# Ledger of designs, part 15: VH-VL binders against Lysosomal thioesterase PPT2 (PPT2)

Target 1, 268 residues: Lysosomal thioesterase PPT2 (PPT2), of Homo sapiens (Human) (q9umr5)
Amino acid sequence: SYKPVIVVHGLFDSSYSFRHLLEYINETHPGTVVTVLDLFDGRESLRPLWEQVQGFREAVVPIMAKAPQGVHLICYSQGGLVCRALLSVMDDHNVDSFISLSSPQMGQYGDTDYLKWLFPTSMRSNLYRICYSPWGQEFSICNYWHDPHHDDLYLNASSFLALINGERDHPNATVWRKNFLRVGHLVLIGGPDDGVITPWQSSFFGFYDANETVLEMEEQLVYLRDSFGLKTLLARGAIVRCPMAGISHTAWHSNRTLYETCIEPWLS
Short names: E, the ipSAE of ESMFold2; O, the ipSAE of OpenDDE; V2, 0.75 times the mean of E and O plus 0.25 times the DockQ between their complexes.

## First folded at step 26 (VH-VL; framework fv_nofazinlimab)

Design b47 (from b42 with heavy chain E100P; at its last read DockQ between E and O 0.62; V2 from the best seeds 0.00; counts 0 for: pae E 2.3 > 2)
Fold by ESMFold2, last read:
Structure b47 (fold): chain C 268 residues (1-268), chain A 121 residues (1-121), chain B 112 residues (1-112)
Amino acid sequence: as target 1 above (268 residues)
Amino acid sequence: QVQLVQSGAEVKKPGSSVKVSCKASGGTFSSYAIHWVRQAPGQGLEYLGYIIPIFGEANYNEKFKGRVTITADKSTSTAYMELSSLRSEDTAVYYCARSPGYDSGWYFDYWGQGTMVTVSS
Amino acid sequence: DVVMTQSPLSLPVTLGQPASISCRSSQSLVYSDGNTYLYWFQQRPGQSPRRLIYKVSNRDSGVPDRFSGSGSGTDFTLKISRVEAEDVGVYYCMQGRHRPYTFGQGTKLEIK
């Protein structure tokens, strides 16, 4: 018998988008209980990420309670940030594999053709004016906007990402780190042809410095200080990095090769 | 300098809708949030919601959810507030106000002149 | 919703005398960025509101220095050191920390 799988979708997304992923799981792990959470669909995905975390927390509690042996999380795009926050705030989570499917774990600094509804003009250098305002932080995209040229504003204004990354000290930091470290495996998935996550290395906890040079996970201050447990997890052999080229942002959950290579091994 | 100019007074029947405009000049419209606040005759101020024009997304006071729609047209630098299923209690002056994209207090530094909406049979 | 309570609601004042308006919030208005999101607005008869004070104690440009704001957390005060005839109107406090943003009931300042 297989551990239950909980699926969390991303921005402007819905549970329907995951039908191919469900088919793959059914083929390779028959009898697995898979729950695709039907919360914050479409425009509701713009609600503050802490509201989404609370709503998803209420939904996962009974699933985890019925599965004392543990569960797996598959979390796509923005959903990967929701799931990482869940791991931090839940004293009682029993997540074995946290599978982060092209998620902006160190933030986002890009406007692309794929997000014309979100960034109808190329304004990434000016979005800090909106996102680092209190009224801008009421929208989920601003909760993880990370302008490397205004890092002082990011660190001061972020209501979500700077906190869950331990980039700003706060009274829950020790407890959140302890809770996050109870995860069995952290599986990081993404690739250079994603077209939305910018830099794409954010899916692997990489990000830009002030010159827009990508620093990898091991070069990040959050890793070096082990602020929320990345260094500890890597030392335990609990971090799996699974990059794959040739996959666009909307195709991660509908590519069989990606599933077989990066997801399937971690669902047991 | 920033200026917010609103559409003219409206007289409406109960059950109908009204759409008030707010044209912004000065600064970059896509860098503002535009808020809507109303004031019934002889009463205080009541917040309705706001829009961030670059996102095209609004945030509403839950009391008005389902009746208020806030939109923006970036090409004309104009925000709109539409209130549906009008009641006599909706008779008020409706103001737009801005929140700038820089720390100048963050809220309501400039106000429109107000638009009187009268709901009567 | 955060309740903003002003006192007094009616404030007759002799020209040249000080005036003081209190505003109390049902919740703390301090945010994690160190700012306190309390605001004061003046509405003169027949006019739109005008912001006087932002973030507790900062005067907007063009606001006379006879206006001052103070307070912390949940208790705030607007003071006018010497009331002038042009100060007649209704004064509102507002909180910008919690959604929905809420205003006090208003304090009508009149010359007696």
Scores: ipSAE 0.569, ipTM 0.811, lowest interface PAE 2.3, mean pLDDT 90
Fold by OpenDDE, fold request of step 32:
Structure b47 (fold): chain C 268 residues (1-268), chain A 121 residues (1-121), chain B 112 residues (1-112)
Amino acid sequence: as target 1 above (268 residues)
Amino acid sequence: QVQLVQSGAEVKKPGSSVKVSCKASGGTFSSYAIHWVRQAPGQGLEYLGYIIPIFGEANYNEKFKGRVTITADKSTSTAYMELSSLRSEDTAVYYCARSPGYDSGWYFDYWGQGTMVTVSS
Amino acid sequence: DVVMTQSPLSLPVTLGQPASISCRSSQSLVYSDGNTYLYWFQQRPGQSPRRLIYKVSNRDSGVPDRFSGSGSGTDFTLKISRVEAEDVGVYYCMQGRHRPYTFGQGTKLEIK
């Protein structure tokens, strides 16, 4: 039988958004038990990411326990960060494939149409004034806001991304790295036409430098220092990068071609 | 010049609700958090919660989480605090306060003039 | 919740003399960014609170230099080098490190 698939949604999402994905999985892998975790839906997805991690952990533990052969994670957008953190804090997870579906894995710093919709009067250059405050860090968006022009604030104030990245020293860094490295495969999916994830390379652990030049994963300090295991994973062939053009952010989980090319191969 | 102007005094019956407004001017409303603090007569300051208007979401002191609703209208740069199931103990002056950006110390650099809410039978 | 303890609660002072108010927090107010989120507010009779000091020792604009804040960790002090008549009111310390944010009991400064 196929390994169970656990799906974690993104910001402001619901389980309904994954109806096509479920259809695709059912069609191509009949009998697969797919669980779309219906936690922190809608506005509740603005809750602190650590709170979400805890909630999702409670939900996945029983599923994992019933699947001794392992499970697959499909984590979309913000959910990808939740899942990465989840795998970092769980010393006994049995995740075979961690599929990060258009997730801002290296953070978000963009003033896209999506963000304008959410924050019509805000400029990305000023969001640090909110996000790196203690009161701002109570919201998920701020937990992975990565302002390249305020690196010190990010490193010191980010209560989530900087920690799971191992960019700031903390007592659990070594253990989290060890835990994360338990993953069988890290499948990174994203693309240039996403329109939300900014830069889109964030889905592949690329990100802006201080001049807003996008650097690749291998140029990132987190990789170079192997702070949470990216370098190790790459070395053992455990990282899969699947970029695809022509897909908007809200279509990553519903595009058949994307599914067949980037998701399906890792569900067997 | 930054200014927070609150709505006028309220007299309410127990069990009713009150909604206090706080209009901000002189700054970028979307770059603030608006906090609410109350002060019972002759007493100290008690924190209620805050909203980040640009996010449209609020966080509350758990003591009041069930009764306090904080909202904001970005178009009018106005924050609101609604307190339901009013009790006599809720009689207080309610203040809104602005939390500015990092360079300005984060918390409560400007306060509204306060709104007296009296709960009496 | 973090308990903020001020002392004294009543502070009668002779004009021109110095004043000192202590504030202790039940937990450290140091945040990961290295800042200590301790604030001092002044509330004159019949007025709204006014921020005097932010992050332990920074004076707000318009605050006379006779006001100064100091301290670290869990122990903080507000000092007035020379008390003036306009300084009459209640002074509050506040912590902004831990939710819910909490205030001290207040120190009532009066002129003898």
Scores: ipSAE 0.846, ipTM 0.915, lowest interface PAE 0.6, mean pLDDT 94
ESMFold2, look of step 26: ipSAE 0.562; ipTM 0.796
ESMFold2 (binder alone), look of step 26: mean pLDDT 89; pTM 0.907
OpenDDE, look of step 26: ipSAE 0.785; ipTM 0.902
ESMFold2, look of step 30: ipSAE 0.568; ipTM 0.804
ESMFold2 (binder alone), look of step 30: mean pLDDT 90; pTM 0.922
OpenDDE, look of step 30: ipSAE 0.636; ipTM 0.857
ESMFold2, fold request of step 32: ipSAE 0.472, 0.526, 0.504; ipTM 0.747, 0.770, 0.772
ESMFold2 (binder alone), fold request of step 32: mean pLDDT 90, 89, 90; pTM 0.921, 0.902, 0.918
OpenDDE, fold request of step 32: ipSAE 0.816, 0.783; ipTM 0.906, 0.897
ESMFold2, last read: ipSAE 0.512, 0.543; ipTM 0.777, 0.778
ESMFold2 (binder alone), last read: mean pLDDT 90, 90, 89; pTM 0.920, 0.915, 0.904
OpenDDE, last read: ipSAE 0.838, 0.822, 0.776; ipTM 0.913, 0.908, 0.895

Design b48 (from b42 with heavy chain E100L; at its last look DockQ between E and O 0.80; V2 from the best seeds 0.00; counts 0 for: pae E 3.4 > 2)
Fold by OpenDDE, look of step 26:
Structure b48 (fold): chain C 268 residues (1-268), chain A 121 residues (1-121), chain B 112 residues (1-112)
Amino acid sequence: as target 1 above (268 residues)
Amino acid sequence: QVQLVQSGAEVKKPGSSVKVSCKASGGTFSSYAIHWVRQAPGQGLEYLGYIIPIFGEANYNEKFKGRVTITADKSTSTAYMELSSLRSEDTAVYYCARSLGYDSGWYFDYWGQGTMVTVSS
Amino acid sequence: DVVMTQSPLSLPVTLGQPASISCRSSQSLVYSDGNTYLYWFQQRPGQSPRRLIYKVSNRDSGVPDRFSGSGSGTDFTLKISRVEAEDVGVYYCMQGRHRPYTFGQGTKLEIK
């Protein structure tokens, strides 16, 4: 039998968004038990990510317990960060494939049409003034806001991303790294036509330097220092990078070609 | 000149709801967090919650168990605080206050003039 | 919730004399950014609160230099070097580190 699949949604999302994914999984892997976690939907997805991590943890623990052979995680957009954190704090998870579906794994920064409705262009460059405050960090978006022009503020004020990345020292860094390394495969999915994740390379742990030049995963300090295990995972052949063009952010979970190419191979 | 101007005094019956407004001027509303604090007569200050208008979402003091709803209209630079299921103990002056940026010390640099809400049968 | 404890609650002071208000928090108010999110507010009779001090020791614009804030961790103090008549009112400490944000009980400063 196929291992159970757990799906975690993104910002302002719900389980309904994954109806096509469920169809695809059912067709290609009949009998797979797929659970789309209906937690922190819609506006509730703005709650602090650590709170979300705890909620999702409570939901996945029973599923994992019933699946001694392991489970697969498909985590979309913001959900990818939730899942990474989840795997970092769980010392007993049994995740075989962690599929990060167009997630801002290295953070979010910059102007996109999708986020334009949320805040004006002029505010994007100034969002650090909100996000790196204690009251700003109570919102999920701020938990992974990564302003390359205010690196000191990010490193010191980010209560989520900087911690799970091991960019700021904390007493759980070693343990979280150990826990995360329990994953069988890390499947990173994203693409240049996403339109939301900025830069889109963030889905592959690439990100801006101080000049807004995009650096690859292997150039990132978190990789070079192996702060949460990326270097180790890559060395053991556990990281799969699956870039795909022509897919908008809201279509990653509903594109058949993407599913067959980037998701299905890892649901065995 | 930054100003927070609140709506006028309210007299309400127990069990009803009140909605107080706070209009901000003299700054960039999208850069703010708007907090709500109340003060019962002769008592201290009690925190209710806050909203970041740019996100359109609020955080609340759990003490009020969902009775408080904070909203914001970016187009009018106005924040709202609605308190439902009013009780006599909800009689208080309700204040809005602004939090801004790093250089402003973050919290409560400007306050509204307060709105007296009286709950009586 | 973080409990903010002020002392004294009543502070009668002679004009021209110094005043001191203590504020203790039940938890550390230090944030990861290294800042301590302790604030002092003044509320004169019939007026809205006014921020005097932010982050322990920084005076707001227009606040006389006779006001000063100090402290660290969980213990904080507001001092007035020479009390003036306009200083009459209630003073509150507030923590902005932990949600929900909480105020001290208030210290009522009066002229003897």
Scores: ipSAE 0.671, ipTM 0.863, lowest interface PAE 1.0, mean pLDDT 94
Fold by ESMFold2, look of step 26:
Structure b48 (fold): chain C 268 residues (1-268), chain A 121 residues (1-121), chain B 112 residues (1-112)
Amino acid sequence: as target 1 above (268 residues)
Amino acid sequence: QVQLVQSGAEVKKPGSSVKVSCKASGGTFSSYAIHWVRQAPGQGLEYLGYIIPIFGEANYNEKFKGRVTITADKSTSTAYMELSSLRSEDTAVYYCARSLGYDSGWYFDYWGQGTMVTVSS
Amino acid sequence: DVVMTQSPLSLPVTLGQPASISCRSSQSLVYSDGNTYLYWFQQRPGQSPRRLIYKVSNRDSGVPDRFSGSGSGTDFTLKISRVEAEDVGVYYCMQGRHRPYTFGQGTKLEIK
């Protein structure tokens, strides 16, 4: 029988958005127990990411306990950051495949049409003034905002991303790395036509340098220092990169070709 | 030059609601947070919550959650605080105050003039 | 909630003499950026509060240099080196590190 699948949604999202993904799994892997977690829906997805991690942790514990052979995670957009933190804080997780579906894993630096209703004027060059404050960090978007032109502020003020990336020291960094490395496979999915994740290469742990030139995962300090285990996972053959062009941000979980190419092979 | 101007005094009966406005001038309204603080007569300061207008979402002191609503209108540079199910203990001066980003010391660098709300039978 | 405890609550002082107000927090006010988010406000009779000191020891613009702040972690002090008549009012400490933000009870400074 197939391992259970747990689905974690993104910003301003809900479990209904994944109905096509559920259909695909049922058709290709009949009998698979799929749970789409219906927590922090809509505007509740603006809650601090650590609060979301705690809530999702409480929800996944009984599912993992009933599946001693392991589970799979499919985590979309902001949800991929929640899931990565979850894998770090849970010393008892049994996740085989962590499927990161167009998630801003190295952060976000861009005003886009998808987020324009939040930022009606272009704000990317100024958002650091809001986000890199104690009161700004109470909102999820600011938890992964990564301004390449204010890296000193990012490193010191981020209450989430700089910690789970191991870019700032904290007492649990070694334990978090150990826990994350227990995952069987890290499947990274994204593409150049996403339109929301900026740079889109953040879904593959790429990100801007100070000149806004994208450096790929292997050029990042967090990879080179193996801060949370990326270098170890790559050397182990556990990282799968599955880029696909032509898919907009809201279509990743409703595209059959993407599912068959990038997701289905990892749902053992 | 930065100024926060609040609406006028209110006299209310128990069980009713009050909505206090705070109009900002002399700055970029979308770039900072607006906080609400109250002071009962002869008493200290008590924090109610804040809003970041660009996100359109507020955070509340849990003591007041369910009774207080904080909103902002970016087009008029005005924040609002509404307190419902009023009790005599809610009699206070209500202040709005500004917080700006990393280069201004973060918290409460400018205050409104205050709005007296009196709740009596 | 972080409790902010001021002492004294009433501070009668002779004009020209120094004054000192202490504030203690129930938790550390240090943020991940290494800064300590402790603030001092002055409220003159009949007026709105005014920020005096931000982040423990930084004087706001227009605040006389006779005001100084100090402290670390959980224990903080506001000092007035030489009290003047205009200093009459209530002084509050506030923490900006932990939700909800909280104030001390206030210290009423009066001229004897």
Scores: ipSAE 0.404, ipTM 0.728, lowest interface PAE 3.4, mean pLDDT 89
ESMFold2 (binder alone), look of step 26: mean pLDDT 90; pTM 0.919

## First folded at step 27 (VH-VL; framework fv_nofazinlimab)

Design b49 (from b47 with heavy chain S30R; at its last look DockQ between E and O 0.84; V2 from the best seeds 0.00; counts 0 for: pae E 3.7 > 2)
Fold by ESMFold2, look of step 27:
Structure b49 (fold): chain C 268 residues (1-268), chain A 121 residues (1-121), chain B 112 residues (1-112)
Amino acid sequence: as target 1 above (268 residues)
Amino acid sequence: QVQLVQSGAEVKKPGSSVKVSCKASGGTFRSYAIHWVRQAPGQGLEYLGYIIPIFGEANYNEKFKGRVTITADKSTSTAYMELSSLRSEDTAVYYCARSPGYDSGWYFDYWGQGTMVTVSS
Amino acid sequence: DVVMTQSPLSLPVTLGQPASISCRSSQSLVYSDGNTYLYWFQQRPGQSPRRLIYKVSNRDSGVPDRFSGSGSGTDFTLKISRVEAEDVGVYYCMQGRHRPYTFGQGTKLEIK
């Protein structure tokens, strides 16, 4: 009766992190087939995002084929970018709800206390030197690093985010937009107390301008130009925004109130 | 100002392993990529792989994947290259080289002095 | 792997005369960012390689202006307008576009 649910994890993460989410789904939607994809775990999550997209694509194809009525995606953190790319590159996906759980959809520009294992000193103003290089783009965190003070470098060097956002012209833009628009609902989840996603509004397609002022989704060029279908989805009533305060980055998938408020209603 | 200083020459038997160090000084070690290149006697240059020390991850030439391990110690600003299952054709000078990022042309602006590794019975 | 082919492999030159070294790649070295990732290195006898030219035509600091690089796509040239005694050594081209990064065979420049 319930559509299968596919779960995609984030950076330095694994399928074990979602045990509480699985419990919630089982309690509220008994009989739901839930698959937490056990790929690119731990340090393997640093592999290029296009390689991860390819691996996850191979894993989801048989699940979608066995569920012609559709599936749901719950995609956490970096995993939300993997899932959005899947929706664009798969001509035949049958995703009803795409649930983006605190994902840096417009990119990341932060070196918070949580990420200091990568940046023992403040590095956010200088990380573009590493990330916007051919050898830097071989690592996933650089694939969505978005330095608002070096937008020209971002637009030219990004091998992933600038493409799936339609910020750089490419021959697949029309097909990717068409594929993405087949999704039933886009459910955006995040909040101001996340502590990792910077700015936290990236989870809602907001991001910094050159002055580090946060522009909301409707103020972004990718929305205004409808480059990958965001304006069309909003006009269709297919975008759900579910912000929640008081949740840290590692707690999104283990908070029952968040599940009941933001996730449960979309697991038809 | 930027300097890459490598460990001394080594003589090894076939089947053993060698670990070469590359200590960086000047500039910010955590902002570099460190690459490894070798040169057999009288021969050209051959690429082995690189590491980005702040990510702690390496990429390898597939020819050597399975025999080469590249690591970094951020606290000592030192990169390491370990080559296992040594053969006589692994006799070469091993170099480390820096990739400093956007402002400096991307690749190999500074090189270490080289470390001779001789593999003989 | 991308094959880098240098010509000539041995280059005897009279002092004060020009020298030219060709480098061809088996694939385009142009990246989606518009840059061409072709590099030239000099290795003097008994020394480590030294970068001369980055991204086809950009001279490094301290490199004499008699050195110049040119080319596009798959065909590249290093020129020395007037060879001096200090120019003796082996010259390598390198591509940084495709992993693994690869070098040409080297061109040994000698004073005849």
Scores: ipSAE 0.385, ipTM 0.731, lowest interface PAE 3.7, mean pLDDT 89
Fold by OpenDDE, look of step 27:
Parts: sequence; C-alpha cells; structure tokens
Structure b49 (fold): chain C 268 residues (1-268), chain A 121 residues (1-121), chain B 112 residues (1-112)
Amino acid sequence: as target 1 above (268 residues)
Amino acid sequence: QVQLVQSGAEVKKPGSSVKVSCKASGGTFRSYAIHWVRQAPGQGLEYLGYIIPIFGEANYNEKFKGRVTITADKSTSTAYMELSSLRSEDTAVYYCARSPGYDSGWYFDYWGQGTMVTVSS
Amino acid sequence: DVVMTQSPLSLPVTLGQPASISCRSSQSLVYSDGNTYLYWFQQRPGQSPRRLIYKVSNRDSGVPDRFSGSGSGTDFTLKISRVEAEDVGVYYCMQGRHRPYTFGQGTKLEIK
C-alpha cells in the first residue's frame, strides 16, 4: 500500500485549494490516504507560525502513529515553512518525503502583485519597521520576512525563520538539526514565474545578499555552516530540486504536469 | 505632526455594544500598529489589544474573552475598537495609541485624546 | 500575564527635590534583539498618557533632561532630578515584551 500523504496549505488558503491534487493522487496512486489538514485557514493563517506548528503537530502525530512505514508531506507556500519547523521540533517523525511546494524556505522579501493588496510597493523597504518588532512577530508573514538590508535586525528579531535556519544560536539548534535530518528526501519545488515568492529562488534556499543579488543554496551561510542540515542532506543525495517555469503561485497544486514531474515520483 | 483623533463620548446600556474610532493623521498609517488601552475612573491603564492595519488582523488580551473586536480601514487611516456585552465595569476612558516602528522606540509614541464610555442602566 | 509592580503608589514631593519611582516586572523584558522593552508614561490630570522613556533609558523628544530611566532585566527606575509643578500626575511603567502588554499600577506624584 502507498504511504499516507499529509497536505499543509499556505497563507490565506484552505483545504479546498487542493482538490485537484487529491484527484491526481487518487488517479495515480489509488488507495492512498490523503489528509489535507484544515487548520489555520484563511485569515487564521496569519497567526504566529510557531502556534501553527503546534497545531499542525497535534494533527499529524496521530496520522504518523497509524503509519509506522512512514508518511509523505506536501507543504505549500507558507506551509512549507510550517512543515520544516515541524520536522525540526519532532524527534520521532517518520516523514519519508518532504515536498516543499513553492515555499519561501529562505524567507520573503518582495512586493509582488500578490503582496500589493497587503503592502504598497513602497512598503517592502519599510516592513522591517513592523516585522522585526515583538508585536510584528505575532503575525506569520513577519515570521519569515527576510530583509537583506537589515540583516542584523532579522538575525536578532526574527522569532521563527532565523531560529529554524540556525542563523541565531539557540539551545535547540543541534536537536532540531538532528530531527530534521530524519527526513528521507527533501523535494524543493518552485519556479521563476511564481510571482509571489520573492525571490523565487527562496524555494530552493537561495536568497538575496546585501546588494539584492540572488545567491544559490550552496552559497548561503546556513548551507556552508550546515546549521540545520542542508549540507548533510545534499551530501547523501536527499535533496531534490525541481524547478518549473510557467506556473503561477496559485497553480502549483493544480498543475498536472508539475504533479507528474515533481510530486508523483516521491509518493511511492 | 502625528495625531490620533478619537470619536466622542458614548453612553450605553448594559448588554449593548460600543464602537470607538481612532483616526490617524500626519504619518504613514500602514507602517503602524494601533493599540487600545482603557482606564476606569480613578484606576490604572489596562491593555485591550492591537491591530496592524496593513495585515488587517488584530491580537487581543484574552481577558476580554472575545468581547473586543479591533478593525482598521486603511483607506481612511482609521482604527476601530468594538466592545460587546457591555457591563458597568466597562465604564472607562478608552485610548488608542500608535506604535511607529523600530527607530522610534516601538510602542505608544502618540496617544488619542481618549473616549469616555459610560455603561449604565 | 507579566505583572508590573510600581513603588511607591503615592509620591508626595517638595518642589525642587528629587523623586524616584521603582518598577519591577515578574519576567525579564529583554527581547532577542537585545533591547529591553520597558516604557515610562506620564499622565497629567485630565490628559492622555504621554510617553517619557522608551526601552528603559531613552527620553522622547521634548522630555526634559531632569527625567531619566535606568534598570535592567526586571528592575527599573524612573528618576526626576528636580521636581517641578508641571510634573504632577500619575506615572506608569509598561512592558512591551510579552503579550498581553501590561502596565504598573501607577504612581501619583503630588506636590507637598
């Protein structure tokens, strides 16, 4: 039988968005038990990511317990960060494939059309004034806001991304790294036409330097220092990068070609 | 010259609701958080909650058990605080205050003039 | 909730004399950024609160230099070197580190 699949949605999202993905899985892997977690939907997705991690943890633990052979995670957009954190804090997870579906794994620093209704264009350069405050960090968007021009503020004030990245020292860094390394495969999916994740390379742990030049994963300090296990995962062949062009952010879970190319191979 | 101008005094009956407004001017409303604090007559300050207008979501003091609703209209740079199921104990001056951001000390650099809400049968 | 405890609650002072108000928090107010989120507010009779000090020791613009804030961790002090008539009012400490944000009971400064 196929391993169960757990799906975690993104910002302002719900389980309904994954109806096509469910269809694809049912067609290609009949009998697969797919659970789309209906937690923190809509505006509730703005709650602090650690709160979300706790909620999702409570939901996945029973599923994992019933699946001793292991499970697969498909985590979309903001959900990808939730899942990475989840795998970091769980010392007994049994995740075979962690599929990060267009997630800002290295953070967000953009003012794309998707963000324009939230933020005016001019807000990108000023959002640090909100996000790196204690009151700003009560919102999920700020938990992974990564301003390359205010790196010191990010490193010191980010209550989520900087911690799960191991960019700031904390007592759980070693344990979290160990836990995360329990994953069988890390499947990174994203693309240049996403239009929301900025830069789109963030889905592959690439990100801006101080000059807003995009550096790849292997150039990142978190990789070089193996702060949460990326270097180790890559070395043992556990990281899969699946870039795809021509896919908008809201279509990653509803594209058949993308599913067949980047998702399906890892659901066995 | 940042200013927070609140709506006028209210007299309400127990069990009813009150909605107080706070209009911000002279600054960038989108870059702020708007907090609500109340003060019963002759008493200290009590924190209610805050909103980041740009996100459209608020955080509340759980003491109020869901009776408080904070909203904001970015187009008018106005924040609102609604308190439902009013009790006599809710009689207080309600203040809005601004959090401007990192370089300005984060919290409550400007306050509204206050709105007196009286709850009486 | 973090409890903020001020002392004294009543502070009669002679004009020209110094005044000191203590504020203690039940938890550390230090954030990961290294800042300590302790604030002092002044509320004159019939007026809205006014921020005097932010993050322990920083005076707001327009605040006279006779006001000073100090402290660390959980213990903080507001000092007025020479009390003036305009200083009459209630002073509050506030923590902005932990939700819900909380105020001290207030210290009523009066002229003897």
Scores: ipSAE 0.787, ipTM 0.900, lowest interface PAE 0.8, mean pLDDT 94
ESMFold2 (binder alone), look of step 27: mean pLDDT 89; pTM 0.913

